# VH-VL binders against q96il0: the designs that were tried, part 10

Target 1, 167 residues: q96il0
Amino acid sequence: APERGAERRDTAPSGVSRFCPPRKSCHDWIGPPDKYSNLRPVHFYIPENESPLEQKLRKLRQETQEWNQQFWANQNLTFSKEKEEFIHSRLKTKGLGLRTESGQKATLNAEEMADFYKEFLSKNFQKHMYYNRDWYKRNFAITFFMGKVALERIWNKLKQKQKKRSN

## First folded at step 1 (VH-VL)

Design c3b (framework fv_cofetuzumab)
Fold by ESMFold2-Fast, scan of step 1:
Structure c3b (fold): chain C 167 residues (1-167), chain A 120 residues (1-120), chain B 111 residues (1-111)
Amino acid sequence: as target 1 above (167 residues)
Amino acid sequence: QVQLVQSGPEVKKPGASVKVSCKASGYTFTSYDVHWVRQAPGKRLEWIGVINPYSGNTYNNQDFKGRVTMTRDTSASTAYMELSRLRSEDTAVYYCARGKPYTEDLFDPWGQGTSVTVSS
Amino acid sequence: EIVLTQSPATLSLSPGERATLSCRASQSVDYEGSNYLNWYQQKPGQAPRLLIYAASNRATGIPARFSGSGSGTDFTLTISSLEPEDFAVYYCQQYNDWPYTFGGGTKLEIK
């Protein structure tokens, strides 16, 4: 299939920021909090002699990070937008301004905000349920591959000891 | 006198970041929202997003793909908009504007504008 | 998002004439009888200036010759008798839904 050359974007479709860590880093680098997700991204160090198994683990961790950031960026944006729209709409209906006469931010009372949270949680219930399911699946897979990498390193260390003894 | 005063012009290389400031005076800074709007030469106005200076809560237009960060400093009565990973298409005049809170989001007043040029 | 289409793109008139500028929204900007549409004037090198808010309300300090009308999706800015200082670009803007959006503008120029 021919490759379609569209202008590359450095952000995910969900609006999640992608940061560039210091080049030639010798360890994983933790970046500033992402604007939308409020999660700190991790840039994984790639050793020159990375095994295929180590590469698979790194790719899985990177994919899981991006998926997690996209989910929370979208969720936070949706929540923020719908909350402000809800407050604005209810204040419009009551003929009230967004600020009190004292200059404080006008807010809906707890009962009215409870209506918003109830609606938001209800319509997002299945989305959050699927997120939790996928989150556990991804973490299980990561843990499994971490175990495999650990076993590979133990095996290589044992082979190294055996070779050193025979030499 | 109600006034918004913005920082001076900026010239940046592609890939850099720019941070524009907007200093409010003549009103209670935390009582009104601050909106950010840009206009490329000869083109329409484009809404970037809004910050509530009381809470620090923001809503950003998705067209900016996670590149924009809005903040404020209540002690200085100043709002900030930082745009990262600049491209030549980001060359524009960037405006801040006050949003009136009484069921109407009126953009009044506007800052004088900050020219941002992105060139190699 | 709500798309605003302004027409004509350019309007050539003489001082003293009546100007009629159109703004059409891709979906309604009405909410419970109020229309969330503003009009701005912009001169070269300047920030936009609010003229009309909520479709028909004239902003403070705006001359009586400026008026706004319309509802739902169809809106009009009218200048009853053009003064030399009125030759500028005019933008409509909706604030009924996020993201807020602007029209493409109408350039009012001297014939």
Scores: ipSAE 0.000, ipTM 0.434, lowest interface PAE 25.1, mean pLDDT 79

Design c3c (framework fv_cofetuzumab)
Fold by ESMFold2-Fast, scan of step 1:
Structure c3c (fold): chain C 167 residues (1-167), chain A 121 residues (1-121), chain B 111 residues (1-111)
Amino acid sequence: as target 1 above (167 residues)
Amino acid sequence: QVQLVQSGPEVKKPGASVKVSCKASGYTFTSYDVHWVRQAPGKRLEWIGVINPYSGNTYNNQDFKGRVTMTRDTSASTAYMELSRLRSEDTAVYYCARTGDYYEFSAFDIWGQGTSVTVSS
Amino acid sequence: EIVLTQSPATLSLSPGERATLSCRASQSVDYEGSNYLNWYQQKPGQAPRLLIYAASNRATGIPARFSGSGSGTDFTLTISSLEPEDFAVYYCQQYNDWPYTFGGGTKLEIK
């Protein structure tokens, strides 16, 4: 299929995005929090004269956003699923129904939920450590390329100044 | 049900301002851009501009020379378009429309019913 | 700005016939193989209704008799077999460049 500025927009794997910024916007657009990750997506503005280095930086930022969205979407879904399974299991063990007499969803008290939170944090400790490591690595790379783009812009200004003087 | 409901008809004198509202329901207001389009009697549709309801950022058609101001109220899920220094040529039906989620393609999938604005002495 | 020219201005046909509506752009609305051109239907007293997006894709709920084709500057909306409810005004619209622009419309009327 012909490719049209795919880098302008971040999409779900199915290729459908609820947040659709205007074509040829002059600003980055920030969306509402994603349903699953609870993170706000950013649709990056692409300048008309984007250099290869600027494109590299933008792609790195887009890739980092997608990685971050996927991590937290999966983590939050896992947390919610396991929390509900834990609650149902404990209610079954106590011989209680899933609903109260008033029809409300039955819940566990804070002391009972403490066991779940401890287990979840312990089980996911290594995953969160690797996330933090990758997060810092990605931020370092972004900062590095931001510096390179800044130097490129300074160099281009110097080139323009030299051309102006030669005229 | 996904819908956009606009304010009622307006009759204004030349030089006055008009503010049209567009209330969204049935979807997450901040997730879809809102465009404004007008149509004078017997004429083509004319694009006025767009607002991102999450950020409040706008892009307006230069033909309106700063006469148009677009705003939104996220708590009320309502977008507004104010047109100032009205002329008789501004007599038209004004529409708000949402862009749908068609991947990278902007298409006006949901429209308001339109607001008739008449400018006459 | 990109100017869209629709022809004919008025098309008189009978139910069951094929309708072919043209839209020409003053500049290309193609970007890397995708065409940023939509088609809308408008009935008297009503807001426009999306029919086709990105030149050739039917919007949700639009009958199979509607199809779009073309690329670059020359586009066509085809209705394979007209139903009574299809007699309306049809507009093309581009969103490849600012400002977004609409064609002058083609009025499809009963012969």
Scores: ipSAE 0.005, ipTM 0.507, lowest interface PAE 10.5, mean pLDDT 81

Design c3d (framework fv_cofetuzumab)
Fold by ESMFold2-Fast, scan of step 1:
Structure c3d (fold): chain C 167 residues (1-167), chain A 121 residues (1-121), chain B 111 residues (1-111)
Amino acid sequence: as target 1 above (167 residues)
Amino acid sequence: QVQLVQSGPEVKKPGASVKVSCKASGYTFTSYDVHWVRQAPGKRLEWIGVINPYSGNTYNNQDFKGRVTMTRDTSASTAYMELSRLRSEDTAVYYCARDESLYGSYPFDYWGQGTSVTVSS
Amino acid sequence: EIVLTQSPATLSLSPGERATLSCRASQSVDYEGSNYLNWYQQKPGQAPRLLIYAASNRATGIPARFSGSGSGTDFTLTISSLEPEDFAVYYCQQYNDWPYTFGGGTKLEIK
């Protein structure tokens, strides 16, 4: 009767361990976008019999995720800080208070913010170019290692199949 | 700033149910798992389970199997833990805690203030 | 489940002294080269406060006098020079396997 009796087994039907804590899972965990970076966090599952190539691919994917998250978290923080400083400076120059009567932050209109956006984009142009360059390089490397891992798995299956045929 | 604010103290009779809430603020509620932990007076902390607020998926400690239900309301940024068929041994302070550990860095970095649940006959 | 044993149960020391707290696991909390063990400080009427994560990393805002060490099954929390505010109960916690478990605690009290 207990339909969950199979959950108590030491091994899956394939002979694989069933112990997968929430942090490690038996699969990659994909979350919602992070508050700061707006990127989804992924916790990569580590197989017990991970090959050196599989480890290199996983670490590359993890490092790329960390790099990407750091970049956008820092970019968003810098944007918010500089935007607030610009608004504060312009309101002071115009002799206006920092808060509206309702207690909300006072803001500049779209026309007044045009100077800030132009300055911010120009100032960060090279940083964004380097980000795009590195993003493409990292994705190329990931694709390359994915190909190598796929070939390794095919080769291992062929070797195993040949061993089975040997009597 | 990040805060987890829990509901107030509860006094229940044996056999009743209790539902504790944990309201998150200062971060994106769906980006971090919420864990529930309890502590009986003078005893160690005991892990109850976890909910992923993005998916609604849960995992409960087997010691509470069939008695614990965890849910969330994403619009209210609130997680809930309901414990049914209460016994005197369920008298404890119940905590919620945030798990930042999709990156493995800060597993229980922020905790709620705790909700005292007393089960008396 | 993984059982965590903390020793001593009570440690009586004076401010300025070094404190060494032990946590031993019934099974390894190492997974793929990382040790999934945390240390928490708890004062009466308060929620636990994260001190150390992944065995040896200090959490944000935690003073340098707190350090964690160890791997596998044997772990240590060290407070190099006790301040008056450090007298509290300390718990270790593993998150390598379900269910997550906590040690019995070490109460650090003034002599």
Scores: ipSAE 0.000, ipTM 0.465, lowest interface PAE 15.4, mean pLDDT 79

Design c3e (framework fv_cofetuzumab)
Fold by ESMFold2-Fast, scan of step 1:
Structure c3e (fold): chain C 167 residues (1-167), chain A 121 residues (1-121), chain B 111 residues (1-111)
Amino acid sequence: as target 1 above (167 residues)
Amino acid sequence: QVQLVQSGPEVKKPGASVKVSCKASGYTFTSYDVHWVRQAPGKRLEWIGVINPYSGNTYNNQDFKGRVTMTRDTSASTAYMELSRLRSEDTAVYYCARSHIYDQPGYMDVWGQGTSVTVSS
Amino acid sequence: EIVLTQSPATLSLSPGERATLSCRASQSVDYEGSNYLNWYQQKPGQAPRLLIYAASNRATGIPARFSGSGSGTDFTLTISSLEPEDFAVYYCQQYNDWPYTFGGGTKLEIK
């Protein structure tokens, strides 16, 4: 089997760094939560005798993970940026500075922040609806391919049993 | 400050087991792999294995297979290495070291001070 | 496993001289243009200290007189002008394949 090498740096458009587990692990490796997406990455183990169907399943799972991490990294970044802009705008409208008399950053109370959350959810409603739709479609596809891989493995075991009994 | 602090020296009889601890501080424990490396008196460094503290997954050098067990306690930010069925040739200083798992992975930048393990009858 | 051979075993030099330490791998430690080879310094009674990672990158806080070069199977650690604190044992280490392995070390001693 070809060498897989050490993992290369891979940065998504949203700035998500790729998890780099030890090479030639015999198990999937689960990393800590990503700084931007707050989701835990998984590096999938590649068997030496991986079938084309197993490869398709693994690539589908890898692609789904990458898509999911990029989506949430982007959402979290957008949320934080817009939150700060909202707070700044509201404090300016009130005639207040960005810092209290004690030098601490001025904040809005929960009641005042309710307007921001309502606006953010409203603005992103369609985007989140499309995310949920795609998320379910991806999970359905993964489940379907997992079933196909399971059937292939059962078939291979049956072939092995027949060969043993023929000998 | 980023540091790894190891447990104190151990003296064991042949056939016994030893468990060395490595307590991390000053960084997010689950964001770095923990390696174990030993060095017998006057000899080269020998890599024992690695543990991913988040998942608990390990890879052990085949030379130690069946005798080494690596574990961790995420609540205490502590990694452990247990070596069983000790022999005189296991007499060494045992080090823990962290390595990056994201950008620039695989190099050990922070090391524990070492734990002396002596196996004698 | 990949065997790392360091030469010379002992290098006797004086402060101010240039030191050149070699590390040869039994198999390539290059993967797609990156060389998975590190250099460490160890003083008696102390843990190893990372000097160079990925063959040529200086670790944080390491003086500019230390440099790493090479690719594939042949690697060199160079100390341009030795200072008294540089007399120590130097180890190369590969992380391209399991198990990770260290060289036998080069002892840099005062003449």
Scores: ipSAE 0.006, ipTM 0.545, lowest interface PAE 9.5, mean pLDDT 83

Design c3f (framework fv_cofetuzumab)
Fold by ESMFold2-Fast, scan of step 1:
Parts: structure tokens; sequence; C-alpha cells
Structure c3f (fold): chain C 167 residues (1-167), chain A 122 residues (1-122), chain B 111 residues (1-111)
């Protein structure tokens, strides 16, 4: 990567997995949990004779994984940021410092934090509903293409049988 | 002007815990991952783990999983590494390091803290 | 975990000579054409300093006499003409998989 053109990870906590799957794996490789989203990445196996339809399915699965990783990384980021802001705001309102006498971070009790959780859930209810809707749509599309790939493989086997009979 | 400044040397007894700090300045603290690496006298560098300073999420080397806790304070731009149940084999210099990434494919430690000497002796 | 083996452990040379340092990985650190291997220099009492990243790219401020080469599992750091300040310990490091790992180091000593 270019020294001058390098860009920092300013706002988004999620990045692409740094892990390499074992070479010449005949199966999908499952990595350790992503440090930002807490989801395990899947590196998809690419067959040497991949059909255009199989490629389309694989790309759809990869794009869905990236979308899912980004959503949860952003959600975790938003939760952490807003929680910190809420705690800071409440401590400031009470006239309390951000640190205890021992130098530890000052915290709020469970009753005070309940207000934050209630507000956060209410604020993000619609966002989570849209996430679920899109998640189901994506999985429906993947299932549909999986079905098409299965039918293509059955058809190819039947064509091979016909070729065998003709000769 | 990027700088990582670590806390001073520590002498601990076996079974105790030590907490090392790493204060960042000269850049946006939450934009770069912070890694922890140690080096025992005369030995190789050993990777301990990493913390995402924005989320607080961590990934620890399996060898330290039950004993290492990494945290950060975004308001103070400071990362912390706490190692518990200390053994004489934990005697080492502990470093924090900033990881830079380019286009998601090239990663390296561009800035390091000065190191914190931790001695575990009976 | 990926184990990195550096050789030789100690290399005794004179200023002006060419140094060749080797790093071998137990598993490939190549991913999609990129080699996830870095080289660091460490002097006594100091933190490591980045020299080469992604096997062959020289870091900012590093003199042209330093070069990295290799791919897959076999890597080389070359110093074309040693200067007095180059006598230090050199470590290779992989970032292709967790945990990140370092080699055992090669110590460059004045003959």
Amino acid sequence: as target 1 above (167 residues)
Amino acid sequence: QVQLVQSGPEVKKPGASVKVSCKASGYTFTSYDVHWVRQAPGKRLEWIGVINPYSGNTYNNQDFKGRVTMTRDTSASTAYMELSRLRSEDTAVYYCAREIDYSGSEYYFDYWGQGTSVTVSS
Amino acid sequence: EIVLTQSPATLSLSPGERATLSCRASQSVDYEGSNYLNWYQQKPGQAPRLLIYAASNRATGIPARFSGSGSGTDFTLTISSLEPEDFAVYYCQQYNDWPYTFGGGTKLEIK
C-alpha cells in the first residue's frame, strides 16, 4: 500500500478479515470472530470450473456477509458511543467528575442505565426491523440461487448421461 | 508528532497483577488499533493481543487468554493491558504499538511505545 | 499458529559488506498475491523500528540499501552495503493469521 495514499480507519470500526484460509482448501474456511462485529467470517471455496451461476451465488453470499459484518460493527460502535455519551452527560448533570478518587472511570447504577437501554431500544427499533427484513430478503435470494445451482448440476448430469448413451 | 507514552517500570511478586498504560497523542486515538507485544530478556518478541479503541473489542493470543485483560479510555486517549497471576516467566519489557492499515491488505506497526519493564521476583 | 524461523541466529560482517538475512514460515503468508510479512530492526534498549512491510515495500525514511524479497514461505532481507548503524537485531513478523508471530531474530555483529 502507498505511504502517501494510506487512509486511516476514522469512523467505521469494521474492516475486512486479515486472516488467510488454508491454501487449496476444498471447503469454506471459518475464521475467528471479527474484533469489530464479533461475527466469524467465512472465506468461500472457489472451484476451478465454477459456472457463471455458481459465481453469482458465491458473490451474493460474500456481499451478504460483508453487509452483515458492517451492520453489526456499526451497531456495536453506535451502542458504545451513545452509552459513553449518556454516562458523561448524566455525570455532568450531577456535578460529578468523570473519574473516581482511585482514577477509575465513574459509572452509573443499574436504575440510571435502564433509562439509556430503554431509549436506545426505542431509537433503534425501526432500524432493527429493517435489518431483519433485509436479512430475510438476502437469505431468500441466496436460497433461490442455491436452488438454481442445484438444478443446473442435475441438468448437467442428465446431459452427460445422454452423451454416454449416444456414443 | 504521533507519540505513545507508557507507564513506568513495575516490580511484582508471583501471583500478583500488573496494569500497564499507553497514552496516545498526535492522532485520533479511536482510528487505529493498539497492539501489545512483550520481550523477555534476550528472547524474541511475543504478540499478546489487540484492542479496537473505538469499540473496546479485543482479541487475545491464546497463550494469554485467561490472564490478559485489555481496556481503553477514549476520553484520556489511553490503552491499558492488565496481566494477572504473574509468573517469573512474565518478566519482560511490554510494548504498545499502533497498527496502520492500507487498502485493507497491508498492516504494520508504525509507532511503538518506549516500553514498560515488568519484573516478577519472589 | 504460523512459526517463523530466522537464519542465521548471528551474522558477523564488516562495514561495507552485503548482508542477507532469511526468514522461513511454517505456512504460506501469501494471500491473493500479497505477502503478509514485515521486517523490524531493534537496537539495545529501544523499541523495534519498521523497515519493510508486505515483504518488499520500504517504510518511510528507511535507506535504499535495505530491501526485502521473497514470497509464500521464504523471505529475505538484504542490506547492500552495511553502515556502522546497521549492526542490530532484525525480526520478521507475519500478520496473515492470528496470533501475529515474530521470528527468533538475526543479530548482526561487527566482525
Scores: ipSAE 0.000, ipTM 0.466, lowest interface PAE 13.9, mean pLDDT 79

Design c3g (framework fv_cofetuzumab)
Fold by ESMFold2-Fast, scan of step 1:
Structure c3g (fold): chain C 167 residues (1-167), chain A 120 residues (1-120), chain B 111 residues (1-111)
Amino acid sequence: as target 1 above (167 residues)
Amino acid sequence: QVQLVQSGPEVKKPGASVKVSCKASGYTFTSYDVHWVRQAPGKRLEWIGVINPYSGNTYNNQDFKGRVTMTRDTSASTAYMELSRLRSEDTAVYYCVRGDSYWEGTFDYWGQGTSVTVSS
Amino acid sequence: EIVLTQSPATLSLSPGERATLSCRASQSVDYEGSNYLNWYQQKPGQAPRLLIYAASNRATGIPARFSGSGSGTDFTLTISSLEPEDFAVYYCQQYNDWPYTFGGGTKLEIK
């Protein structure tokens, strides 16, 4: 049904900017939440005279975003599929069909789903630990390069101030 | 290796009934739903219905209401589809298909098909 | 009932060309982030062969030249470079809601 896709989109915390497309923006543009990862992509602005250091930072941020999007898209899809498999298995155990009399998908109550959530978390514990480790490493690297870019910009401002004074 | 083997071709007169069998092998029969699909010569595929082999519960396409009966024999790993009050427009190749609404890759294995011809 | 409309009905191309086949659903086939749409290839006298499941996943043994894309109501099957054995009828099928339904098919024929 159309309602199923709309439900995920409606839970998104931020709106969509229709007036700041990446090509016309002079700064980073934030897009709508991705259907699968539910994360908002950032379209990075590329300055006319981007320094090698600025390019390295931007690419690191883009690569981290793509990695993060892929991880959560895969995790959410895995969760949805395994949830459906669990529901199917449980309904078969009860002798119930996969659909109600009207053709709607049959569901389990919250207490019955507790077993699935426990199993899913246990099964994915190691995967989430590796994700957190890599996420921290990437954010440390981004912070480090942000600091380097900030120092470069300060130095450039000082050079501009000196040249202006020499006139 | 997963395999679905169907019964041989049938020629029936209008008003008769036909019962097609589908023997599953290479997987746990009760873990996957069995769907039935047909295709008339030169026409699109048409979904007939599904049976849950574990429970025996069925859901039939309303276009076949009152004429189709699906059953299974878990000891023989065999599913059956019986279509009654046959009409000339029921002439088609009938397929059994392995599937599951909750699994990625549903409709992954098809039987070879059973030709049913309804003629005077 | 979800109606699947395939276009074009017939697509005439030469080996080596790219084929793009469309399947449009009258209502969404999405359920919790997954799209319940399959693509099949059928040759005369044979049962349909699953190519793509859940809109974009290649079935076992299917060559990399076949790819599926799309979500919700608009889906595409792409064959990047046609081989002689690819000339067949292609069907899309939804399994999100009862009754399960198939498209009318696209016949891919040699030009």
Scores: ipSAE 0.000, ipTM 0.434, lowest interface PAE 22.3, mean pLDDT 79

Design c3h (framework fv_cofetuzumab)
Fold by ESMFold2-Fast, scan of step 1:
Structure c3h (fold): chain C 167 residues (1-167), chain A 121 residues (1-121), chain B 111 residues (1-111)
Amino acid sequence: as target 1 above (167 residues)
Amino acid sequence: QVQLVQSGPEVKKPGASVKVSCKASGYTFTSYDVHWVRQAPGKRLEWIGVINPYSGNTYNNQDFKGRVTMTRDTSASTAYMELSRLRSEDTAVYYCARDRLPGEYNAFDVWGQGTSVTVSS
Amino acid sequence: EIVLTQSPATLSLSPGERATLSCRASQSVDYEGSNYLNWYQQKPGQAPRLLIYAASNRATGIPARFSGSGSGTDFTLTISSLEPEDFAVYYCQQYNDWPYTFGGGTKLEIK
């Protein structure tokens, strides 16, 4: 057994990063690249007078960010795992150990790695196509709501001018 | 070796501007936020603001009332802090500092050596 | 802004003794069970050095004799057995709210 006894501690990665921008910012903040997805998270500022439509837009942008982060974190994890399995399999076929005499991980030459990259891309072609489709759908929805928010702001400015003229 | 190296000391007249540089080495410059902090002689540390070197986005302490401008040059791995309309009260040592990963707990884990800025009269 | 008050302003001790430094915040620095308070050491003519982050976590390379404790508004930095190199000024810092603020410092002096 790899460990003695069961502890109640979660087995989830201890290094799961939670982007924590400077507290109480007055604008959107962009963080460092997430270690799994390699994408920079954005923390969206919430104004005190946020309209229901503005809230819907912000939540849609947040959900799209989370979806995008999860996709690439999973993709990168899958790539790394399959790459390591491929390298181990090929080294075993050659009768070589998994580590060099200096303790470093043994690697394959560029020509052998090219075979892995071709297989990985072919195997994941459909997955990447569906990602692109969903990416475009999400961005269309965001653009649509951005337009609605812009119209709301124009309408509110017109209402303000009217109130100033009558009062 | 992770380092932040700052520009040399400055002596300025009241009303002038000063621009301090902070060159990063030994780590990925765009992956860590850069903070600016100052310390007047015999006084506490005062936080000036922060810049995200990837995006260029900044947030500045409002006590400086629009006098501070933070920028960076990603090709040179250098952050800059410019303070304008200098007063005698701005006489201090100015530090740049790296934020440990913002996705965890913020803390200034690597500091520049400091730049002495003296505003005469 | 959150005001941090450090006490005592000056502490005179001998090597081998235990040092206890206090930092009190005007408002809680706890957010969802985490305490956003750091401790730094500063020697004359030098930049500050991070000792403790998030109230109780030792920074890389910091000796085990340094420990942080506390929650909410009351925090303590403890040095279990003073070494000659530990005589310096110590600052607490909060990052729970804007602007980030530092305490006034505690100067640890040789008796």
Scores: ipSAE 0.000, ipTM 0.482, lowest interface PAE 13.3, mean pLDDT 80

Design c3i (framework fv_cofetuzumab)
Fold by ESMFold2-Fast, scan of step 1:
Structure c3i (fold): chain C 167 residues (1-167), chain A 122 residues (1-122), chain B 111 residues (1-111)
Amino acid sequence: as target 1 above (167 residues)
Amino acid sequence: QVQLVQSGPEVKKPGASVKVSCKASGYTFTSYDVHWVRQAPGKRLEWIGVINPYSGNTYNNQDFKGRVTMTRDTSASTAYMELSRLRSEDTAVYYCARQDYGSLEYSGMDVWGQGTSVTVSS
Amino acid sequence: EIVLTQSPATLSLSPGERATLSCRASQSVDYEGSNYLNWYQQKPGQAPRLLIYAASNRATGIPARFSGSGSGTDFTLTISSLEPEDFAVYYCQQYNDWPYTFGGGTKLEIK
């Protein structure tokens, strides 16, 4: 299983991992997990005959993706920074160095780390609750517009079928 | 376990149609493209086309123009390939295969179905 | 369409020998410095197995004796020291452009 090392070296200006859809892609493309959010970005295909409703749905999905990517990138960065601070603080309390004799970072056992996880979750409880609320709201809106797009496509097919039968 | 399981063997007469299924399990069905490839006995692999399970959009090899239809059912995590107006030259083993379309590092067809034998009598 | 030509059609070698298999493309499969070419192994009655992707990267679980090289239109699959299980048919495949295409295959057989 090759690691994503090369992709980490080449990131888009927004901090999202760069990926390469095939040159003549006519489909949505899902990229590798972003190094900070750990979520896969989606490159949405824009058809030549995209309706205003389809465009609205696509932009809503793009905006939701960007919001979601930013939230988790920030959350994961905050987690990593606070985790490192907690580990350094506890190692100092024990009178231990920050690195092992081999030069690797010294770590705490699972029981000690449990204290950090509990504190982190407690501290971020309200932030996660607001995230879940907004996530639900956004997905409800997306589902609603997906329904509208589906109805539009059915209507257009029925129109074409009527026209064909008239000919 | 990541797996693609195809429908059983088919025997058809010239002029008939065949529909092969490919059921995905162990991964997010909409995150990978599904390719269809066939291989006649003793011959090379031949690419038929691709479907993006998320959008339902397809691209078909022009050699199969007007004869191949690819569809999917996201609720069943199943892709379908229907080939119409069958000829004796369509006798082959038909494979589905997934491809991660995000990154160059993931771009190979890494998981294949077991194959579906389709025989068209002369 | 991009035509892939594999040579030789059949390669007869003994276990322990080095195998070198060639794949030549009618048009470049390079896009912005990346080469969109894969190698697959196929044994009788089985689906193809991905060996090498993007010309030179080993797929998960593939032994270190397999390596891919080349760029643009000329590509090589090398097996440094053949094992008995390596005697199979090998196919190259491009995914730089639609339609995707496969080479004619190279059958690696015991001498």
Scores: ipSAE 0.006, ipTM 0.489, lowest interface PAE 10.6, mean pLDDT 82

